# Designs tried in a protein design chat: VH-VL binders against Uncharacterized protein B0228.1. Part 16

Target 1, 207 residues: Uncharacterized protein B0228.1, of Caenorhabditis elegans (q09220)
Amino acid sequence: AVVTPSIENHKMENASVTISKVPISHRPRGFTAGSDSKKLAVQRFKLLISDFLSDAQLSKSIDVAAVGMHKGKSMDDILDDVYTRLRRTLSTKQISELAKAQKGLVEDLDEKSAKLVKARVKRMIVYSFDPAAEQIHKYATRPSMAFALIAETINERFVGSVKDLIRDVLTPKEYDIFRKHYHPHIFKLDNIGNNTEAVRTTTHETF
Below, E stands for the ipSAE of ESMFold2; O stands for the ipSAE of OpenDDE; V2 stands for 0.75 times the mean of E and O plus 0.25 times the DockQ between their complexes.

## First folded at step 6 (VH-VL; framework fv_ivicentamab_arm2)

Design k4 (from i05 with heavy chain V100I, light chain S53D N92D; at its last look DockQ between E and O 0.03; V2 from the best seeds 0.00; counts 0 for: pae E 10.7 > 2, placed apart)
Fold by OpenDDE, look of step 6:
Structure k4 (fold): chain C 207 residues (1-207), chain A 122 residues (1-122), chain B 110 residues (1-110)
Amino acid sequence: as target 1 above (207 residues)
Amino acid sequence: EVQLVESGGGLVQPGGSLRLSCAASGFTFSSYAMNWVRQAPGKGLEWVSVIYSGGSTYYASWAKGRFTISRDNSKNTLYLQMNSLRAEDTAVYYCARTPIEWFGELSYFDYWGQGTLVTVSS
Amino acid sequence: AYDMTQSPSTLSASVGDRVTITCQASQSISSWLAWYQQKPGKAPKLLIHKASDLESGVPSRFKGSGSGTEFTLTISSLQPDDFATYYCQQYDSYSPESYTFGGGTKVEIK
């Protein structure tokens, strides 16, 4: 009786990660001067993006984003716009660093898989900023207000949520590879409070 | 200034082989995906192959098995090995750079060489 | 594979004319379309990427528009230097094997 092993086609159920939209408490408190808000926004972005980008580059990126949000552009388009403008100002070193990260990602994965991973990451960023963008579009009547709202949106909790989403949308392997090549020199992917993850990798070798 | 200079084109018989080169300067060659695009006389543009900064290579369906893209980063040079050449492979072959995006390479071409002519004729 | 249909194949126009070239994709490519200009005996030159973003140094008379499957390149007032062949190119696919150009549009002097 040749027991034909029933290859159970494990239908990878696309676990629809119900990403709980973190309610942005939108009470516009006292809008500090537009310049201060923008500076704050720059600082807040540094929670996610390393010193890889200069403050000037971040500032300009925020300008593009703020305008895009104000005009009601999609976050996907905004991100592309931001990059389009940013790339014109990137130094050779910065380009090389990005390329190095990409190269590493592709070496550990394949080109297609790498693109998919990046796309997922981008989608999580887009997803996270969409509510803010909508609010800014709805309520921001001037760019300075947009800056303030951006600055208010981007906080440690928000950034932490983004990081968590990125982690959750990727397989552990994908995440580790992504982190290997992008953290911390391009993206800061570790949550400030969770120093605990460094300990878990050592224990599995002993069994 | 970004410069791409193709070479190696010429006359070759059907079934023959030819190796094209593209010398790059004015940018960090190793950081960029590089492409070959060809254009038959009086015809449109046709993408041939890409080699990414990570070394991954891809080919047009028609180019697979006959064409090989490679690069020498130490020489800032892109190559295209063409084998089993056919009359329909007669074209100007362009070297073209793909720009880098935040999450990888964008698959359009921001800089082109002047091209090198390959003529496949008996 | 994405099919890109460019129309017209040839366009005769005069200096000062408004010229419109259309590119149609067989599938939605969002805004991932580039336009190139090629003059006789010269390499293609990138004009527009992301459907509407002008490259540096490209005159403002060039305008790219469209999304999804329909795209247009418009030259608001044709200049003598604009007589050339124009190509659209899609780059939406995550597949590195699907870089497709349109068939080209030759803009010639009437």
Scores: ipSAE 0.167, ipTM 0.704, lowest interface PAE 2.4, mean pLDDT 86
Fold by ESMFold2, look of step 6:
Structure k4 (fold): chain C 207 residues (1-207), chain A 122 residues (1-122), chain B 110 residues (1-110)
Amino acid sequence: as target 1 above (207 residues)
Amino acid sequence: EVQLVESGGGLVQPGGSLRLSCAASGFTFSSYAMNWVRQAPGKGLEWVSVIYSGGSTYYASWAKGRFTISRDNSKNTLYLQMNSLRAEDTAVYYCARTPIEWFGELSYFDYWGQGTLVTVSS
Amino acid sequence: AYDMTQSPSTLSASVGDRVTITCQASQSISSWLAWYQQKPGKAPKLLIHKASDLESGVPSRFKGSGSGTEFTLTISSLQPDDFATYYCQQYDSYSPESYTFGGGTKVEIK
């Protein structure tokens, strides 16, 4: 089993976390925001989360996730669908790199602790995306709306909050070992700082 | 290589019924969503109905209740049963294939049959 | 559903001309748009899907562009075989009941 940087959704809201809601109200610019919303989601994912996957791999993963979210599938089922389809498109080099990261995590922790670390990271991702998935299910009546909502969710504030939650749910030792084997090649765990001004074209804040 | 051949069109009285067929060849018919699209004389294209590979069906609002789409995968044939026909149903009816997409719910039409003319006149 | 407006409804042109046909959606459809060519007495033929992806076997003089609400089909050098009616079609819906064609653009010899 390996950690995937793809979008996850699960109907679970039990952890005490601080993530922004993605409100759906009348938004004139949300549907006319310049570029193809799926292309924007891919660009933001690569900048903020991971450039391990190709544009084609990410585009297919977003398609599967958007349809699953629109249909109201659980995040667990959506993740399984995305992973199953994505795995068949991974190169042998990508598969080897994921296996190496998993092996290193097991060697530096132990099998039980490595499983718990991955489970907690997965749960934080699921918990963080669950509100956006619920909005997509309730309000997105078209694929283009779902892509726009996904692109809006993948912003610097939201992604930074998810990264902070991952850090907080692990011990310092567990986090350092997870970071050692996954960051930055598979999963970006740090914010990129002031040089993100080119990507800060839209910001959303709840306060 | 891909071929779609419609048949069963003709002249029919208002209130009558007609069954259209579309014979498919050159591809794995059972794997594709199949559609009917019509074109009234001198007018544009209008989607009528779809049947997915698993048998689920959808209809344009004006066709629902009067038209029934079906398929026989063992015969590679698509059907449209049209009942309670009206003058406004006069059109060329095309059989059209939806390409296999990753998630199967988005439809444009990559191959079309030659069409069969349905004329509803008293 | 989404209304699709095609313009012009009729276009007169000569062989060798560059022609442009436009299609406008009443709401954003991202890139979920296809273009078809139909010659008299013949079935429609798919030219382009996803706004700009040219189908195999379609001559390279055909180009699709646009996203959101505004789309164009451009023929860079009109040929005798290109005199036909052209239709756009949106497919930005999870329900096929919402599929909508444009009204068509007839390209005629001048």
Scores: ipSAE 0.000, ipTM 0.466, lowest interface PAE 10.7, mean pLDDT 80
ESMFold2 (binder alone), look of step 6: mean pLDDT 89; pTM 0.914

Design k5 (at its last look DockQ between E and O 0.02; V2 from the best seeds 0.00; counts 0 for: pae E 8.0 > 2, placed apart)
Fold by OpenDDE, look of step 6:
Structure k5 (fold): chain C 207 residues (1-207), chain A 123 residues (1-123), chain B 110 residues (1-110)
Amino acid sequence: as target 1 above (207 residues)
Amino acid sequence: EVQLVESGGGLVQPGGSLRLSCAASGFTFSSYAMNWVRQAPGKGLEWVSVIYSGGSTYYASWAKGRFTISRDNSKNTLYLQMNSLRAEDTAVYYCARTPVEWLFGELSYFDYWGQGTLVTVSS
Amino acid sequence: AYDMTQSPSTLSASVGDRVTITCQASQSISSWLAWYQQKPGKAPKLLIHKASSLESGVPSRFKGSGSGTEFTLTISSLQPDDFATYYCQQYNSYSPESYTFGGGTKVEIK
């Protein structure tokens, strides 16, 4: 009786990572002048985006985002609009850097996997900004108010939460590969305070 | 100017093989994903295959095992090897470029097309 | 696979008419839809991507709209050069194998 080992198809239960909605407590602090708010927003975005993008590019991106949020566009659409506009302003060098990152990602991952990783990252960004966008749509009566709210929303804690979400939705391998190709020159994925990702020196104890 | 020029089409018997070529010019060929799309006479468009800049390939479900997409970046040429051809494979085959991927890889449409090459599979 | 249903299959119109073509996806594709124009004996030409973004050189009389499962291509005032077959194409999936075209809409002169 040849006991055919029943290959238990371990259905990888897609662990539905219940992403806890971080409540954005937007207390209306004193609306700084629209220009100052925008500048602040630019600086806050630099917590996530490297110097890969110029301040001018970031500023324009924030304009698109602010208007989109004010109009009640979906964050997905807003991101697409931002990227569309940004693409038009990218230098050859910037394009090359993006292409290099993409190429590296695809070399370490297959094309499909690379796309999926990027999609998951995008979803986490969208997810994180959705509450803010809703509030801005609801409360911002002027684009200048949108800038202020954006600036208020984007802080170290918020950015940290986004980074954590990105990490959590990717496998360790995917994250490492993504980080390898995109951090820090395009995206800042490390949390400012946790320098403690010390060298897991895999001491291969040669047994 | 971006140009794509297909060649290699012709008459082939059922069960036969044919290799299509697409010569690309006017852009950095190696940086773009390239596609084959076909159109049977009087019918709609049907995606066949893609090869990305990194060399990854994907095929329509019906094309798998019979069609092979490849590229020679040194020659700026895209290829489609077609084997075990059937009458239903009769179509104009277009070479089509996918725009360069922007961040999240969502640009899977076709911005430039060749004029196509006709493949006729008939006894 | 995402099924794309395009309607009507044929549309007869006159110069100056407003023409509307519809593309329906079997499931949500967000805004990942492209429109192509194809004239007889010619290759398809990209008109619109991302549901509503006009390609360079495409006349403003062409308008793409919609999201999710319902999309429309509108020609505000049909010109003689617009008699062609139009195709929608979805590209929502991260798997290229799922990219599909609509069945096409032939716009012909009445």
Scores: ipSAE 0.084, ipTM 0.672, lowest interface PAE 3.1, mean pLDDT 86
Fold by ESMFold2, look of step 6:
Structure k5 (fold): chain C 207 residues (1-207), chain A 123 residues (1-123), chain B 110 residues (1-110)
Amino acid sequence: as target 1 above (207 residues)
Amino acid sequence: EVQLVESGGGLVQPGGSLRLSCAASGFTFSSYAMNWVRQAPGKGLEWVSVIYSGGSTYYASWAKGRFTISRDNSKNTLYLQMNSLRAEDTAVYYCARTPVEWLFGELSYFDYWGQGTLVTVSS
Amino acid sequence: AYDMTQSPSTLSASVGDRVTITCQASQSISSWLAWYQQKPGKAPKLLIHKASSLESGVPSRFKGSGSGTEFTLTISSLQPDDFATYYCQQYNSYSPESYTFGGGTKVEIK
């Protein structure tokens, strides 16, 4: 019932990609704050996170994030809180897969470069989510309202922008290696959508 | 400055019990996995147990059922409760920290160690 | 589950000597190996992780090398402070029960 905004009308200072600030003033009819909002937010986060995390793990992570955003915590602190809680619930298989990804990143780059790649990815996640977190803090009067705002903000276009930012902050080599070890089993890093425009652009720009 | 200071070692009879403590300072204790590692006189190093930041624990097979690792994050203190002690448990016991990094799992080497506390089990 | 064999068990050396210590794994551990220094009556100190990555504050005369099954710790010019026992440790497995230390190499003054 909700059509994506599709319009980026305002640039944010210090952003490498312009992301529209869209205040949420209207909810879908029949929407019940809390339960329905949270389930929708879980579905929306799956656009970025693969099936690596269970629905229960995602639901808890979104609880932590929504409370933090509502309280006006920085996105850096929110991501740290989410990770800290997730570590307590990871299965042996999930721990092994994260360890394998880290070892692969270190082996293909080196330890110093791998640390820098991780830091830049985290910084871009902060940048991409900061405007949404500010709007949620400003307009959500309760944590349950934050779920609705999160779900409405995080659509396919927004997720695509996050993926583009991750690609843009890394060199082509760094991105290829990061993608090799994290995609698709931990992060969905390929953009959703039609690639005909990208292919046509590449063929026309090649000299 | 990271500091780890063990205490609670001493002489104990076979079958006895002893509780070791490790006081931590200079870092966010609650964020790190903490370990016990022991060294019998004239011998090499032997891992004993780990407690992760979330409270999950693992033990060397010979320690299961006799030793219990725990932590009190409000006091920045790691503990090892040792029961049913044997002469072969005579060793210096060290606490040690495991490095951790955001987004990735814990690395399994020990970047900081305490000075150790001697446990002697004899009659 | 990886046996770690250090050699030699003891070596005698003079200040200024180049010293080489070997650690062998029973099967490949890639580069997931750490080196520790332990002086008499003191705790071990981490020198190197990931086979060759020197820890902050460790003198540059220490160098780790190797991958797979054979690893070396080299001290390019032995100093009085370097007389100690050195241990290797594999961490290829994430299970703590699989952490395996080598038997140690004691470096003594000649």
Scores: ipSAE 0.012, ipTM 0.541, lowest interface PAE 8.0, mean pLDDT 79
ESMFold2 (binder alone), look of step 6: mean pLDDT 89; pTM 0.920

Design k6 (from i05 with heavy chain A33Y S56R, light chain S31E K50R; at its last look DockQ between E and O 0.39; V2 from the best seeds 0.00; counts 0 for: pae E 9.3 > 2)
Fold by ESMFold2, look of step 6:
Structure k6 (fold): chain C 207 residues (1-207), chain A 122 residues (1-122), chain B 110 residues (1-110)
Amino acid sequence: as target 1 above (207 residues)
Amino acid sequence: EVQLVESGGGLVQPGGSLRLSCAASGFTFSSYYMNWVRQAPGKGLEWVSVIYSGGRTYYASWAKGRFTISRDNSKNTLYLQMNSLRAEDTAVYYCARTPVEWFGELSYFDYWGQGTLVTVSS
Amino acid sequence: AYDMTQSPSTLSASVGDRVTITCQASQSISEWLAWYQQKPGKAPKLLIHRASSLESGVPSRFKGSGSGTEFTLTISSLQPDDFATYYCQQYNSYSPESYTFGGGTKVEIK
């Protein structure tokens, strides 16, 4: 199967939404910079984005990201670094789950369209997090402050905005198929805003 | 339709330089890792270099210091600057695309150009 | 670097034969292996990635299997269009300079 160029071009033209900058003045309440902030970033990632990766895998990924952001690397470069490290640590079960999701995406679309969907989602992630990476480079005076700023970035409002952008750059059919095969274990695509206030205050509150 | 078109090959003397180009179309070029792979006449495939979406580069050990991979995302073009060329660099040079990296996607080549011939001889 | 040993280097077969090509890695590469087909004067074409995942448009007579150190490409009933050279490629490494191709298997008409 071949995806026509006109379909791909239409999705690219819809990818113009601007993501709000990460505020640099708000520090995580009740946390010491470094280890505590990294634990918070891991927990927020698992709650809001994905519980596919283990705590150890996420912790290492956040280390790589924090160093890259502190050094002023682009999000493209940072994601490349993270993925390179993760490849060595994926379990057989994780590999099987990714293969199953990809197989389902290909069956419901085709190989070319499945690759295009993933490329568009990656582009939206990069676009959304580049400003945060720039803020961390500009204002984090220590590597440990980068952990705190990463944890601040991974919040309900910002992650919800990224999820909205992902939906906007895909057709309804593409989004439904992507969601069918990847949500919720590989990527959480629903907004947490449907949760009760008690859950929000326990898991999302930043001091 | 994904298209990769190499150019810039030709005859060059040992110690000379060439700059290869690969024009890409039919996909979001900036999202993909791009590679050069070569094939000496009558021989197998040999990976040369890769450039990632963010500009990170890797080279085969024999290419380090002599070859430079680069990309211009605004022109959808991949480049290979080859310096200090030797007879053993004689090959067809292909540009090749790696699928978008997510969890578990690794560096294999799903689309290839037609190749451009580089001949290094006295 | 992971050394890839591909065998046989050449084989002769007839239309309709079941053909098996093997690729062995010097150490485990998990599932991270691809298969390519190349006809004379043409670019390689991806057949299979992740050991057994068939690319779109590749005939179902092609089947990849294996994990760890031993992998096979099987053509269940060889067709005239299948006379070509086949390459395996590992892609399980910290850096791509360790990504290597097998030496190739030329499938010739008997």
Scores: ipSAE 0.011, ipTM 0.556, lowest interface PAE 9.3, mean pLDDT 80
Fold by OpenDDE, look of step 6:
Structure k6 (fold): chain C 207 residues (1-207), chain A 122 residues (1-122), chain B 110 residues (1-110)
Amino acid sequence: as target 1 above (207 residues)
Amino acid sequence: EVQLVESGGGLVQPGGSLRLSCAASGFTFSSYYMNWVRQAPGKGLEWVSVIYSGGRTYYASWAKGRFTISRDNSKNTLYLQMNSLRAEDTAVYYCARTPVEWFGELSYFDYWGQGTLVTVSS
Amino acid sequence: AYDMTQSPSTLSASVGDRVTITCQASQSISEWLAWYQQKPGKAPKLLIHRASSLESGVPSRFKGSGSGTEFTLTISSLQPDDFATYYCQQYNSYSPESYTFGGGTKVEIK
């Protein structure tokens, strides 16, 4: 009696990760001068983006983003615009760094998986900024206001949420690999408070 | 498996219009940049247009005003509306995917359809 | 504009030969170059991106090299399946309008 093992088709229930949209309480706090707001925005972006980008590059990127948001562009379009502009200003070194990170990611995950990881990360960024973009579009009557709102939106909590979201949408392995190649030189993925570098003691079991 | 299948090609008179379609499968279509590249008979490859995942479009200088790239993510379909067609537009039109890269939506083409022939002739 | 010049336009070779195709850019494109293979009546196939990164499934006899303005595709030992037209394509510019293909190199049997 050959007991045919019933392959229980475990229906992987696609756990729809209900990503809770972080409510952006945009109470119009006192509008700092547009230039100060932009500077603040640059500083806030540095919570997420490494110093491999110059302040000038970040500033210009924020300009593009602010204008895009003000005009009601989608975050996808805005990111595309930012990327397009940024790419034009990237140094050879910066390009090389990005290339290196990408290469590493591909080597560790393979090309298909690497693409998926990047896509997911991008989507999470878009997702996180969408509410802010909508608010900016709705309430910013001038670019200077957009800068202020961007600066207000991008705080430690927000950035932390973005980082967490990225972590949550990736498998632990994917995240570790992504972090390996992109953190901290391109993206700052660690939350400021959790310096617990779990020293994964690779117990080299010397067999 | 990634598949791109072009359709809509055919014979059209000069000044006419044609709409090409590219059905995509085997990948998350909405996440990718999609392109049209054409090749005149016996000639080289010529990039026509790209549409980004966010919907931004770019065109070759010669294509501007006559060609319109669009996408329907719900249908996993890429389109190319071609207007005011000329004899020199006679070509095989390929749908081509650009890989997704963070800060590197670089426009090389990792997958191509088999193409659809557009012939513009009186 | 990034003009891409391929040379030679046609190359006659025998099976087993080492084949080298050159692509020259009018200005530096760093390493943002791709190589494609196209067989008659078929769509182009990506062989190499980023000047030297071999695509999955592409035989190791294909090698891309170069940076800046000079690039080469080398087939170390030409196989019967390698008779095709090869194209380089630059994608250095952030403006897709500037992306250009080389004129192609037909590798034919001698």
Scores: ipSAE 0.025, ipTM 0.611, lowest interface PAE 6.2, mean pLDDT 85
ESMFold2 (binder alone), look of step 6: mean pLDDT 89; pTM 0.924

## First folded at step 8 (VH-VL; framework fv_ivicentamab_arm2)

Design n1 (from k1 with light chain K50A E55Q; at its last look DockQ between E and O 0.02; V2 from the best seeds 0.00; counts 0 for: pae E 13.8 > 2, placed apart)
Fold by OpenDDE, look of step 8:
Structure n1 (fold): chain C 207 residues (1-207), chain A 122 residues (1-122), chain B 110 residues (1-110)
Amino acid sequence: as target 1 above (207 residues)
Amino acid sequence: EVQLVESGGGLVQPGGSLRLSCAASGFTFSSYAMNWVRQAPGKGLEWVSVIYSGGSTYYASWAKGRFTISRDNSKNTLYLQMNSLRAEDTAVYYCARTPYEWFGELSYFDYWGQGTLVTVSS
Amino acid sequence: AYDMTQSPSTLSASVGDRVTITCQASQSISSWLAWYQQKPGKAPKLLIHAASSLQSGVPSRFKGSGSGTEFTLTISSLQPDDFATYYCQQYNSYSPESYTFGGGTKVEIK
């Protein structure tokens, strides 16, 4: 009698992690004008989040984000726009590194689980930047004004909080695997191989 | 009271160099972007350069390579090094402050110095 | 590039007159326009920012209006101290092109 171990589907109860909106004291310390603020944002991003992207790539990404925020686009849409643009400018080396990270994630997890992990990470990022985006939309009269707020938002405390949120929404195993493959050097939010614009639109509606 | 006082202007020959200074007082100099704006005799205003509080610098296209803006926050002084001067560089040179708001510096000028005259002539 | 065109280049008026100066931008600059007053031999003085916001200490007879591409500076009743050259300046962007001035309008005594 081969006792088939009943894989108890532990229904991971979606613990509604009441993500306390960390009041991002978005008071821009305002010492840098648009171009300086943008440069600062790039530098802080590289320092605190990922150095995977070039300064030029980050600069353009910040432009897209600033315009999106100013227009009141959702952070999810903004991230998608940024990602779409980046795909067009990535080097062969960058693509290879992302592919390797994705492959590793899928190997350690299954494809479905890997997708879910990425989705959760993206959600936490969106959630964390929403207050800044809202403030920019409300008070910024031009996209360039967003640069200062973006730069101020990207700080050690904020980035730490985002990381903590990511940790909280992932299992320890998922987090370790994610960290292993999406090292701060890369920290890619989506699968570079999925050219299917269609799948992204569906995911955006569900989150 | 905010005060800006330019100095260093004078007569210089074509191809010569000159360094202008702007002494600032009445505000936290290190916290503000500072600009040079010039005005040729009987002409309009023309922006030359800006240095932000963080030290980043930008120049008008015609000024690049010949003009260098800098600041010494310990002395509350703005500088403009001008090289390879031309007759068309003859102007009154003003230092001007860019105001600050919550989102950063605004690209207009709320305070101006009285200017210093630079004359480039053979 | 944001080109700024002022009109008229010269305006003759009397004390007590209503004076209107126009500034036109080559493309929309929203409300990111400043007005300056310059007297002979003096530095420019800021009058208006954000198209219509009066700078502190500036008399209420000065009024800025407009948005997009067309802007107006109005002096409701010209005073002897108002004879000067006026300049508009756009700052829609943080790029160096944002530091462009209009050609100026000289207000002189009739």
Scores: ipSAE 0.005, ipTM 0.527, lowest interface PAE 11.6, mean pLDDT 84
Fold by ESMFold2, look of step 8:
Order: structure tokens, then C-alpha cells, then sequence
Structure n1 (fold): chain C 207 residues (1-207), chain A 122 residues (1-122), chain B 110 residues (1-110)
């Protein structure tokens, strides 16, 4: 039989998701790039991605990410820097919740498959955000300006596309198991406003 | 602070057995993958085995069938049972922790014990 | 299997020198490489992970670089505390059975 590269491999190499040019001159007059933009990035992260981390943990993580993006580091390196710092600040409760999720993932798959699922999720995050980080490096002249660009990148459409890509690169079984143990507390995998048909059916019964 | 303390090394005859222990403190032991890494005198580092938080185990090809890694999470202790020992198993044996990584990154070792010497000689 | 070739095996240097140590992988390992320092009679200490990510508490004179198949550890100004053996380690395999270390580079006083 003929072996043909899968369409998924070509999709994984596609970097079509990019941030449009974001010249500083189109920003509102009086915009304080550092403080207000970082608060917005924290708020958007908690809304769209995860409320597992405290505001302080997120604020520090965004500081580390902004510096890395300003320097032109890859998303792999940036994520490693963030996790290195973050690991030292996690509470016993947070560590226990992460361990419970990992234990569940291993129990339902096995250790090798659990590691591969998490690696694929990371690959999709890197694939999706690396072009955006490159654009932030190109346009952000200071780390504080990177906060504004990070906040703009963390939007419902872009984050939703990353979540869709994660679903596409896992088998339905792998995705369901990952979701079972990580969603919604550690990683939000549903898009905002994504309500089930059950909720709609219940509300229509009263009408 | 994270601490890893190995014990149970010593002199053993070829074909003999030895059980190593690693006492862990300063972190949630049950949440981390734990490893054994060895170093023959004057030689480089060689990975031996890993046990994950869920109990899954993996071994270097030369160790499989002779060595058994295990853990007791209630005692915060990692073990290595070594059977059918040979002269080439003479080494300092380290326990080492894999950092917990949400994204499923592959394993490097962020904390190491001081090591315990195993000498296989007659 | 990913073979790691580390060079040089031994190097002599003086305090203040710039020192460069190289690891080469037989196949691409992306950025999944760590560097360790080991002094005689002591355990290895993690310096760098993910090729270039400096561990907290490691002096800034240590710098890692590279991706794919070639990686370097650079010490910008060698200090007396830096005379040691340095190891690289790849962790690119999805199977832990394949993790491998370089052969080491001993940095000695000239």
C-alpha cells in the first residue's frame, strides 16, 4: 500500500493564523500600555483559557511571556520560562489538582499515551501562537507594549481556533479523556456561549 | 526545599541482589515521576528507569527483567530492586525528579539525590 | 534512537575565559535538550532545559543555544566554581526508554 502524508501533518505546518499588523499609532490616545493592558490580558485569560491560576500568578506569567516575546524567543522557550517560574508559586491544592488530572489521564489511557496527548496539545499551542509571538516581537519596542499585543491576541476567535485545532489533532477518544480530566478547571475547552442543547430544551419547556 | 536521599548501596557478589531506597521530602511526592540514573566510576550518566505518579514503569533495555522500580507514596519513598547483578552494574545510583509539565513535555531532571554506591565484585 | 555526541571530551581553561561546549544529535531533537553540571563526588545539577531556558539560581554567565541537531553551552567568563564536568541530555523521544546523555565535557584548570 502507498503511504501518503496525512492532511493533519500539512495542517499542523500551516501558520495561517497570524495577528494583522498592529501599529502603535492606531491605539487610543492616553493608553497606558503596561498596567491596563496586563489587567486586560489577565481578565481575558481567565475568561477564555483558565481560571485555575490566581491573578498574581497570571500577572507574573504574562510578565515572563512579554519579555520573551519582546526578545523574539520561540513559544517553546517562552512556555518553558513561564512554567519554570510558575511551578515555584503553585499552592499544594493546585499541585494536587494537577496530579489528579494527570492520574486520571494515565488511568484512562496509559503513561506513554498520556504523555503523547499532552505533547500534541502543546504542539498545537506552539503552532498557533508562535506566529503571533513573532508579530509581537516585530511591533513591540518595549516589553510593556507587548502586554497590549498579548491582550489583543487573547480573544474569543483566536483562542477558539486554537481549541478547535487541539480537538482536531486528537482522536475523539483522546480528546474526550483529556477533556474529562482537564476541563473546565485546568483548561477551558468549550468556547464562551457554547451551551448544550439540553439547556435550550429545558428553557423551552417553560414556554 | 526539595530533598532526595538515596540509601541501600554497598558491596555485593555477582549474581546477587540489592534494594535501593530514595527518601523524598519538600514536595508532593505522589504528583511527580521519579527516576533512577546511574554513573559508573569515571564514566558518564546513564538513565535506568522511571515510575510515573500513576504507577506506570519504563526501563532501559539492559535493565528490563533484572531491575524493578517501585514507589510507596505513603512513605514518600522510591525503590529500585536490582537482581542478577553484574560487574558492569557497579555505579553510583541517583534518584532524580522529573518536573511536572502541564503540556506533556519530555523528561529532564530538575532535582537529584547525592547518590548511593553499588559495587559488584568478587 | 538518538545518539548524542558531545565535544570536546576535555578542555583546559583559565579563569575569565569564554568556554564553548557542543552537543550534536544524530537526528533532530527540536529544542528538547538539557545541560547539567557535575563536580567531583557530587550529583549533577540542572543548568538549562529546553536548549536555552536557564534554571533559577544559575549564574547568568551560562547560556544555552541551538535547535535541531546542534547545541552549545557557553560560559562567558569562567569562574573558579565552574571547573566541572558538563553533560547534555536529549529528551525528544515520546518513549522514556530512549533518553540519552552526551559523554560529558570536563573543564579543567589550565
Amino acid sequence: as target 1 above (207 residues)
Amino acid sequence: EVQLVESGGGLVQPGGSLRLSCAASGFTFSSYAMNWVRQAPGKGLEWVSVIYSGGSTYYASWAKGRFTISRDNSKNTLYLQMNSLRAEDTAVYYCARTPYEWFGELSYFDYWGQGTLVTVSS
Amino acid sequence: AYDMTQSPSTLSASVGDRVTITCQASQSISSWLAWYQQKPGKAPKLLIHAASSLQSGVPSRFKGSGSGTEFTLTISSLQPDDFATYYCQQYNSYSPESYTFGGGTKVEIK
Scores: ipSAE 0.000, ipTM 0.456, lowest interface PAE 13.8, mean pLDDT 79
ESMFold2 (binder alone), look of step 8: mean pLDDT 89; pTM 0.921

